# VH-VL binders against p38851r773to978, part 6

Target 1, 206 residues: p38851r773to978
Amino acid sequence: EAWCYFQDNFKVGSKTLFHVLFGDKSQVFPSSLFLCKKGSNLNNNSYWERIRRAKEDASCQFELCRKLQFQLNRTSNFIKDLLWLKDDNDNFKLVLQQRVTKIKQGYYFEVEEGPIIVKFPLCHPLLLRVRFIIAECITSQGESLKKCDLAILYDFNYVESIDKLNTKVEKLWLFERIHLNWALRYCKLEHSEINRKTREYLKKFN

## First folded at step 21 (VH-VL)

Design c1
Fold by OpenDDE, fold request of step 22:
Structure c1 (fold): chain C 206 residues (1-206), chain A 119 residues (1-119), chain B 107 residues (1-107)
Amino acid sequence: as target 1 above (206 residues)
Amino acid sequence: QVQLVESGGGLVQPGGSLRLSCAASGFTFSSYYMNWVRQAPGKGLEWVSVISRSGGYTYYADSVKGRFTISRDNSKNTLYLQMNSLRAEDTAVYYCARSDWFEFGMDVWGQGTLVTVSS
Amino acid sequence: DIELTQPPSVSVAPGQTARISCSGDNIGSYYVYWYQQKPGQAPVLVIYDDSDRPSGIPERFSGSNSGNTATLTISGTQAEDEADYYCQVWDSSSDHVFGGGTKLTVL
């Protein structure tokens, strides 16, 4: 229903950027997530694992999947409104899935994150999903192509209100609209944090 | 010392079976994808199979698909290759090789074990 | 499926620059890996991601990849560099794909 996207350029190859963002040693996730309590010892990422697709494609015969475990950040008013949160559970942890859904020969990647379901009192739940796209600049050399070590990161953020049947709700009442707008705002914050950490790392790498 | 050591090679008749092992040491075995690569006498390298870190994903070259089975036991730091219905063209030195989860090349290789399929 | 083609052999005099090519359709869009294999030994990764060197590999080894050809370059070739060299890519449909190998002879 509602969505926003962000775009950033990085002077590195797409594979490099991918590892900065999603590699085993990357510190970008889950700490960049709005819902994540930074510094928590409960924060942990599983390793990426290949998952075979039912429909194999020459472009991507499998998906890579990992789980992000993190302690919920309860300092935000947005989080306080969640119905499923217990008031005294300071150690509440969430699990978020990331999937690499498309790989094109090291120059193009798509990563799906989510969904996260956020439940507010007397409102339909919000479904939050993020799609990351990493694409490397390609230049033509005659009839062939060449990578140019310039990667573009796209963050596509989707926010949907869903009913009990997991169907999109088209008409939102006032508070649902407010919550949706908050979610979009927080998407921007996450993007900013991701971008900040990525560039910080790249400064050290270069 | 990071090391891979293959074993189990030998002489086998066509149609026979053989099980290769690869013992890993000096690194966290479960953190890496493992591969089998073979080399026929006087020929080049041919990738055979790969297995994911957990063992939940396997993939095979068309030349061995349906006949070979790759597996691993992370508790024993060991990689296996079960070879069934062996053919003469399967004769080769079989190497186990470590690779990262995102295909940064095979940076550690064993010494190889020779498999000879002959009547 | 991508196919990688290497020259069967390359000869170079000591101290000269050796260049080994690896050709494939749009190989420049792939990351190329290079392996050195000396007689009776296992392969050794000498180049990864087109041009990066693993720890312990001499600086005289370098790699490039553009268009339809990747190249392994050995500057100031030494006698110990005599070996077979294999290029390799990862393909989403075929996984690891090796070239046919090139025998480098140091004259």
Scores: ipSAE 0.657, ipTM 0.871, lowest interface PAE 0.7, mean pLDDT 89
Fold by OpenDDE, fold request of step 22:
Structure c1 (fold): chain C 206 residues (1-206), chain A 119 residues (1-119), chain B 107 residues (1-107)
Amino acid sequence: as target 1 above (206 residues)
Amino acid sequence: QVQLVESGGGLVQPGGSLRLSCAASGFTFSSYYMNWVRQAPGKGLEWVSVISRSGGYTYYADSVKGRFTISRDNSKNTLYLQMNSLRAEDTAVYYCARSDWFEFGMDVWGQGTLVTVSS
Amino acid sequence: DIELTQPPSVSVAPGQTARISCSGDNIGSYYVYWYQQKPGQAPVLVIYDDSDRPSGIPERFSGSNSGNTATLTISGTQAEDEADYYCQVWDSSSDHVFGGGTKLTVL
């Protein structure tokens, strides 16, 4: 297992930041994703839709889900997903799911993305999960300071096979370690792009 | 002008069926969740059903589950409520109301259509 | 499932502050919405997300929500504010839940 953690501060409320990142008019996704071919006509986001919750949590206001469809760039030749699609022109695209949980207390949003499965030759499948956490800064009285933190967590896990996603490979051989290092670089690049676009949009929004 | 207009209400016998429609205008219909809310004469508001923007999510009040079906046609900017096995207690003014996908308050309401279930 | 309880009626003199309560177990954990309904009219959203006011709603309307009680406050109540007021929450099990409504009378 490997993980990357990034945190950025924004001088806006959590709702605002959420809309900038994940709103219907937002252009942050999927173009900011490292695996995405920027500018592709295949890139599209579905609307957030309510989903049935598996567990009742009184602290959770609602749960939504959307699909990110995007064409893979050249660096993604070995990407696999259960929702992997090939278009009529032999272009590879992914349909990635995002799930958002809104918690009233603390002005908290959590978006889960994935999993994405990367399968290189002679290597175990690499499972990638991403979590976005938006937390608003509030006073002791519960008032918003119009500031929030965005945390992005990347979680990597090698699994035994694509049919056994709940497994864990403990011992990695050389190429798997190399690929993991590449994955870490991926995280940095993607985070940078997300952060850049987010700030760009915020400038326009203000 | 943002507007919702309900239609299809009327008098129906117990056990009968009725289909309500709600025509939306002045806004992008497909961008909003749509709700049915009813109000019995002299009574309070009762939420009936909701449908997501794409129609992929629907939910019903327990009082109407299995009897009512909410649907929408985004190409026609129209919301529907198919009401089967109607009961006397279903007598009410039925309102359609929109809500945002993120904020669940119902910010636009129609004027309602009266459904009377009586023998 | 959460149940919302409102007083059946509240009376206030013109210019005075009206307060309408909406009680429910741990209602403070929910976003509360308030609707105004005048006779023969459709409901109008006056407060959303506990305390936010839609455009066009007078500033004299405000909302709060804490613990087991949400409150709609109308400062400087006017004759035109006479109406039925309903609180509402969204619950994962019941979706939208309305209170029983409160008739506000301006004396």
Scores: ipSAE 0.682, ipTM 0.877, lowest interface PAE 0.7, mean pLDDT 90
Fold by ESMFold2, fold request of step 22:
Structure c1 (fold): chain C 206 residues (1-206), chain A 119 residues (1-119), chain B 107 residues (1-107)
Amino acid sequence: as target 1 above (206 residues)
Amino acid sequence: QVQLVESGGGLVQPGGSLRLSCAASGFTFSSYYMNWVRQAPGKGLEWVSVISRSGGYTYYADSVKGRFTISRDNSKNTLYLQMNSLRAEDTAVYYCARSDWFEFGMDVWGQGTLVTVSS
Amino acid sequence: DIELTQPPSVSVAPGQTARISCSGDNIGSYYVYWYQQKPGQAPVLVIYDDSDRPSGIPERFSGSNSGNTATLTISGTQAEDEADYYCQVWDSSSDHVFGGGTKLTVL
């Protein structure tokens, strides 16, 4: 149930900001991720690829997916590795998906990231999902103000098991509440790095 | 100077096979999704197939699925369409067209190559 | 899943405004693309993302999209605008979907 919300305004159009954050040549990810060991030669991104959505989900215009690969920053973290698509070696390599789930090109973009599963001793698995929303600032007549907002939503939920991700643990133990504080600091630090890298990259575009 | 040039069209009998090629120049071919679109004589446009930048995603119109195979060779800047089990209904001008990886409009088209399926 | 319907023809006097419709169930939730095709030529993209013009397309071309109808508008129509016009969306189940086309005649 716990969540963090961040909103930042940028003096650039939404398509430009989308490229800065998620373009194939962008350097914002994976290095801005809290769990990422910066500078590792294991850090790499796949290209964005189209994915098929079931007929029931056809109301979204399209969905694109990419994979962020990175080395876990082991010295700062004691999280459980993502079981999903992990390398079996001891390098603690993680693979994290990003998905463009909504787009009205030129004005609005939604990107979902995750999940990441963190398992602390004596706790249920903690599921982390992230959503990025880029929205152009427009008048009621549809004219661009040449500005956009970036919203980042971090959602943390304890689940019953790694195999039951659609569950929600209703009763939290004391240890679980303590580790939610860690999770909230996690998102604050990651947001700060994303914002800093994004603004540095935007200066290159001027 | 962005250019797409189709080739390989011609006359073929029903049940036959044909391979189309599309040569790209003036842009970074590997950065774009590539499409085949066809137009029967006197008719409208019909999308045929798409391939992603790496070739990891392909998709086909139901009318050609199982008979046509889209592929690309990024080292040769070339897109291909292998057409098998051709039918008279496949008679059309075939265009190749590029689209961006995050948009689905086709901003550059070739001039097309005619495929005629007739006995 | 979505089907796009266009009128088969539209006629307009030179200098007048031409409007070409593209109808589809809730097409306003899709980005719409418009193509111009002159006889014997390949299609040319004239509108993308509902209302944006590619570089080199005259300012008289504009587009809108809401509800069940997208519209291509050509203000001050010229003889050189005489062509077939196609609308197109992308759908996750059907991929690229084209309308049937509209022949614009400038008389």
Scores: ipSAE 0.013, ipTM 0.584, lowest interface PAE 8.2, mean pLDDT 81
Fold by ESMFold2, fold request of step 22:
Structure c1 (fold): chain C 206 residues (1-206), chain A 119 residues (1-119), chain B 107 residues (1-107)
Amino acid sequence: as target 1 above (206 residues)
Amino acid sequence: QVQLVESGGGLVQPGGSLRLSCAASGFTFSSYYMNWVRQAPGKGLEWVSVISRSGGYTYYADSVKGRFTISRDNSKNTLYLQMNSLRAEDTAVYYCARSDWFEFGMDVWGQGTLVTVSS
Amino acid sequence: DIELTQPPSVSVAPGQTARISCSGDNIGSYYVYWYQQKPGQAPVLVIYDDSDRPSGIPERFSGSNSGNTATLTISGTQAEDEADYYCQVWDSSSDHVFGGGTKLTVL
């Protein structure tokens, strides 16, 4: 199992940053996604909907889900390698789920994204999940410092088959190690676009 | 003019059924979560039920679970509450109220409709 | 799960400051909403997200929320502020939770 972690600081409260990244009017997604063909009319987000949450997570105010729909960017040289993507029913568009899974009111948000399953020739399927964490700097009495951090965790690992996603391949083949470089490039480029779009939108956000 | 108008209240016998309606106007009804809140005479506010924008999520107070059903028809801009197996303690003014998909305050309320359960 | 406790009544002289409390275990980790209800009328939202005012609500209404207590403050209280006031939070297990209400009397 391999992962990439990014952290960025912003001079806004966590609720503001959440709105900028994930609000109904936000343009950060899906255009910032590495696999997304920017500007396609197939790029569309569903509205966020509340999902019933079990009581075992007493720190959460609500759970929300939405779907990102986007056209696969097949013109990228980096993507032109043979790929299989689980959610691609017509091989031209993808649907990717985002879920708000944790909220501590006024200072902390978690959003889960995925999974995406990528299949390279002669390799096990590669599973990719992403987690976004927004944490506000607060005093011990809960007062906001009007600053927050965004953490992005990319988690990917090979699984034994598409039918056994809870598995982990422990011994990687040579080709599988080569395609982990693909995953690293994926993470770096996507993070860079998310950060750029977020900061651009913060200048214009109202 | 943003407005919510309840209807369908009245006198009903214990064990009976009643269906409340809430007509919405002046805003995009399908973009909001909808709630029922009730207030017994001389008492405080009690939340009853919520329904999501699409109707895919519903939730009920324990006091009404299994007896009341919330629903909506976005093509008619109308919210409903089907009340079955009514009891004397269900006597109240019933308000409909809208809330945001992300923010939990109820910023627009109807004027309420009175439901009286007695023989 | 969380229970909200309000005093049943608060009295204030005109022009003075009224404070209405809403107590609950760790209520400071929730966003608190305040509603004003005059006799025979529907509730009106006067404070959302602890301290923000909806459009049309006078600046004399303010709110705070820290620790185990949220407070609605009305400065320069006027006769038309006489009403019942309810606090409310959203809880993932119970959805919307209201306090018992506080009758504000301006005398």
Scores: ipSAE 0.007, ipTM 0.575, lowest interface PAE 8.3, mean pLDDT 81

Design c1
Fold by OpenDDE, look of step 21:
Structure c1 (fold): chain C 206 residues (1-206), chain A 119 residues (1-119), chain B 107 residues (1-107)
Amino acid sequence: as target 1 above (206 residues)
Amino acid sequence: QVQLVESGGGLVQPGGSLRLSCAASGFTFSSYYMNWVRQAPGKGLEWVSVISRSGGYTYYADSVKGRFTISRDNSKNTLYLQMNSLRAEDTAVYYCARSDWFEFGMDVWGQGTLVTVSS
Amino acid sequence: DIELTQPPSVSVAPGQTARISCSGDNIGSYYVYWYQQKPGQAPVLVIYDDSDRPSGIPERFSGSNSGNTATLTISGTQAEDEADYYCQVWDSSSDHVFGGGTKLTVL
């Protein structure tokens, strides 16, 4: 298991930041995913839909789920069975799953993205997952403050090698380790792009 | 112009059933969550139910859970509330109101339809 | 679950400032919405996200929210402002929760 963590501050409220990133009309992700072609937003109707939580959480009785569709970058290999859909033209699209797993009174958000499964030759597939946390100013006690006009974006990226049973592979050979490093680099690039586009949008909004 | 129009209210006996409708116009109905809110005579507002954009998610106030069913037909831009096992305390003006999937309040309301449950 | 408490009634003279409170445990952590309901009419959203006004709502309407109390303030209250006012919050577990409402009388 490998992971990387990124953090950015934005001079807006958490709710605003959430809408910029994850709003129904947001184009941040369609334009930021490294594994996808630029401009690969194939579906503008990626609306959040409430779904029943599989596990009970007293803080949130539902999850929000949406699917983002992208055209794949040819340099990337994915496991067909999990992420690819054929369009009407027999082209394959990547369907990226996003879930809002926690909403705390509109000032705290947890969003899970993925999985993205990348397959390299002679290697176990890599499972990529991202967890986003959007929060405003947090006290030393861990309590979120509302409307402090400073939103913090936490970007936790997780990469795992998995076997056919979706079990973590712990013993990796040299090339698999290299691919893990590449994946982490990918995460960094994606984060940077998300950040850039988010800031660009905020400039227009203000 | 954005508009919601409720219908279907009337007089019904306890234990009876009634189906309310809410016709939406002037906006993309399928883009919004829809709610029912009721108000008993001389009383305050009480949220009743919500339905997601696709209708795949519904949630109810405890006071109506198991008795009321919210549904929608996006092809007809119509919201419904099937009310079964009606009680006297269900007597109220029933409003339909749209909301965002997130927390932006209810920015559009219908005029309401009166449901009277009485023997 | 959060419960919202409002005073049953508030009176104000024309031109004076009306303040309607909405109390709830840690309500300051919630975004509060306010609705105006005139007799025989449907509710109208007048404040969202504590202090923001929808288009068409007069500037004399304002809102604040901190601690355990949210407040709807109507400066320069006019006769037409006589109505019932309801506060409301959204909770991730309970969805929409309304206060009991406050009848504002303009004397």
Scores: ipSAE 0.618, ipTM 0.865, lowest interface PAE 1.0, mean pLDDT 88
Fold by ESMFold2, fold request of step 22:
Structure c1 (fold): chain C 206 residues (1-206), chain A 119 residues (1-119), chain B 107 residues (1-107)
Amino acid sequence: as target 1 above (206 residues)
Amino acid sequence: QVQLVESGGGLVQPGGSLRLSCAASGFTFSSYYMNWVRQAPGKGLEWVSVISRSGGYTYYADSVKGRFTISRDNSKNTLYLQMNSLRAEDTAVYYCARSDWFEFGMDVWGQGTLVTVSS
Amino acid sequence: DIELTQPPSVSVAPGQTARISCSGDNIGSYYVYWYQQKPGQAPVLVIYDDSDRPSGIPERFSGSNSGNTATLTISGTQAEDEADYYCQVWDSSSDHVFGGGTKLTVL
């Protein structure tokens, strides 16, 4: 599997950054997403909803969840023939779930995004999961420095099939290794857009 | 100016039903989670139920699960609690209270409505 | 599931500092909220997010939360502070969890 890690520092507290990225009035998502068509219809995002019960599947132990719905970016030649998505492609839409999985005393937030399934020709399905971590810079006495870090972790791994998402393909085919370069480009471009959009919007949250 | 007003409390026999209402004013009702919290005479606060902003998510305390139903009508700025199969231990003052979607405290409370379950 | 334990009562002389504790396993990892309730009235939020005061709450009210104990502190306690005080957290499995309440008496 492959992964990308990005860390950026912001001169605001973690609650402010969380609100800028994930608040109900935020415009960072879905427009910053790599797969989102520019200028598309973005008004189909759900509100954040609380999730209380753990399922037998550990992935169901989340506190808050929302769904982003957006039109897939199919105008780029590098993705239009490569992408198979676990979603109804009528109108070429993708539904992407975000889940707040951890909150600690307003100084730490974790948000998990995905999964997204990408199918390259002659390859196993490629599973993408993204994790956002917001951590406030505090003194040893717990006083906020009014600064925080945003970490974004992109995890890509091939799975055996779309019905077996908890699997990992350990031995990769030649083209599967080559298409991981696409994954690295995905990470860099999406991170750049998230960071740019966040800093533009942050000027309104003071 | 920001206000919550409960109504619909009263005397009811065990096994009976009652519907409480909570009218909201002075704020954007549809932007808040809404809660019911009760307090038996001489006792502490007990959370009863919560409903999400859209009404798509509800959750209940174990003591009322299966008997009480929370709902809301955002066009009327009103929160409801349908209480069925009432028991003596449901006797309490019932408060409605709002909470933010990511803040876990309740910053505005109504004055409460008394529900008495006795024969 | 977290359970919150408060002392049933606390007494303080006027002008002195009152401290009301709220104990729970690893409560320091939660946001703690404090409510004041006077007889016959609805609760009023006096501390949110461990230590912050809502608008209109006197500066003599403060809060802290670390380890297994959260504390509401009232400095310069006045007669009108006599009330029941409840701590509360939100938990993903139990939703809103209240402590049993503490009666503050100003003598």
Scores: ipSAE 0.015, ipTM 0.575, lowest interface PAE 7.8, mean pLDDT 81

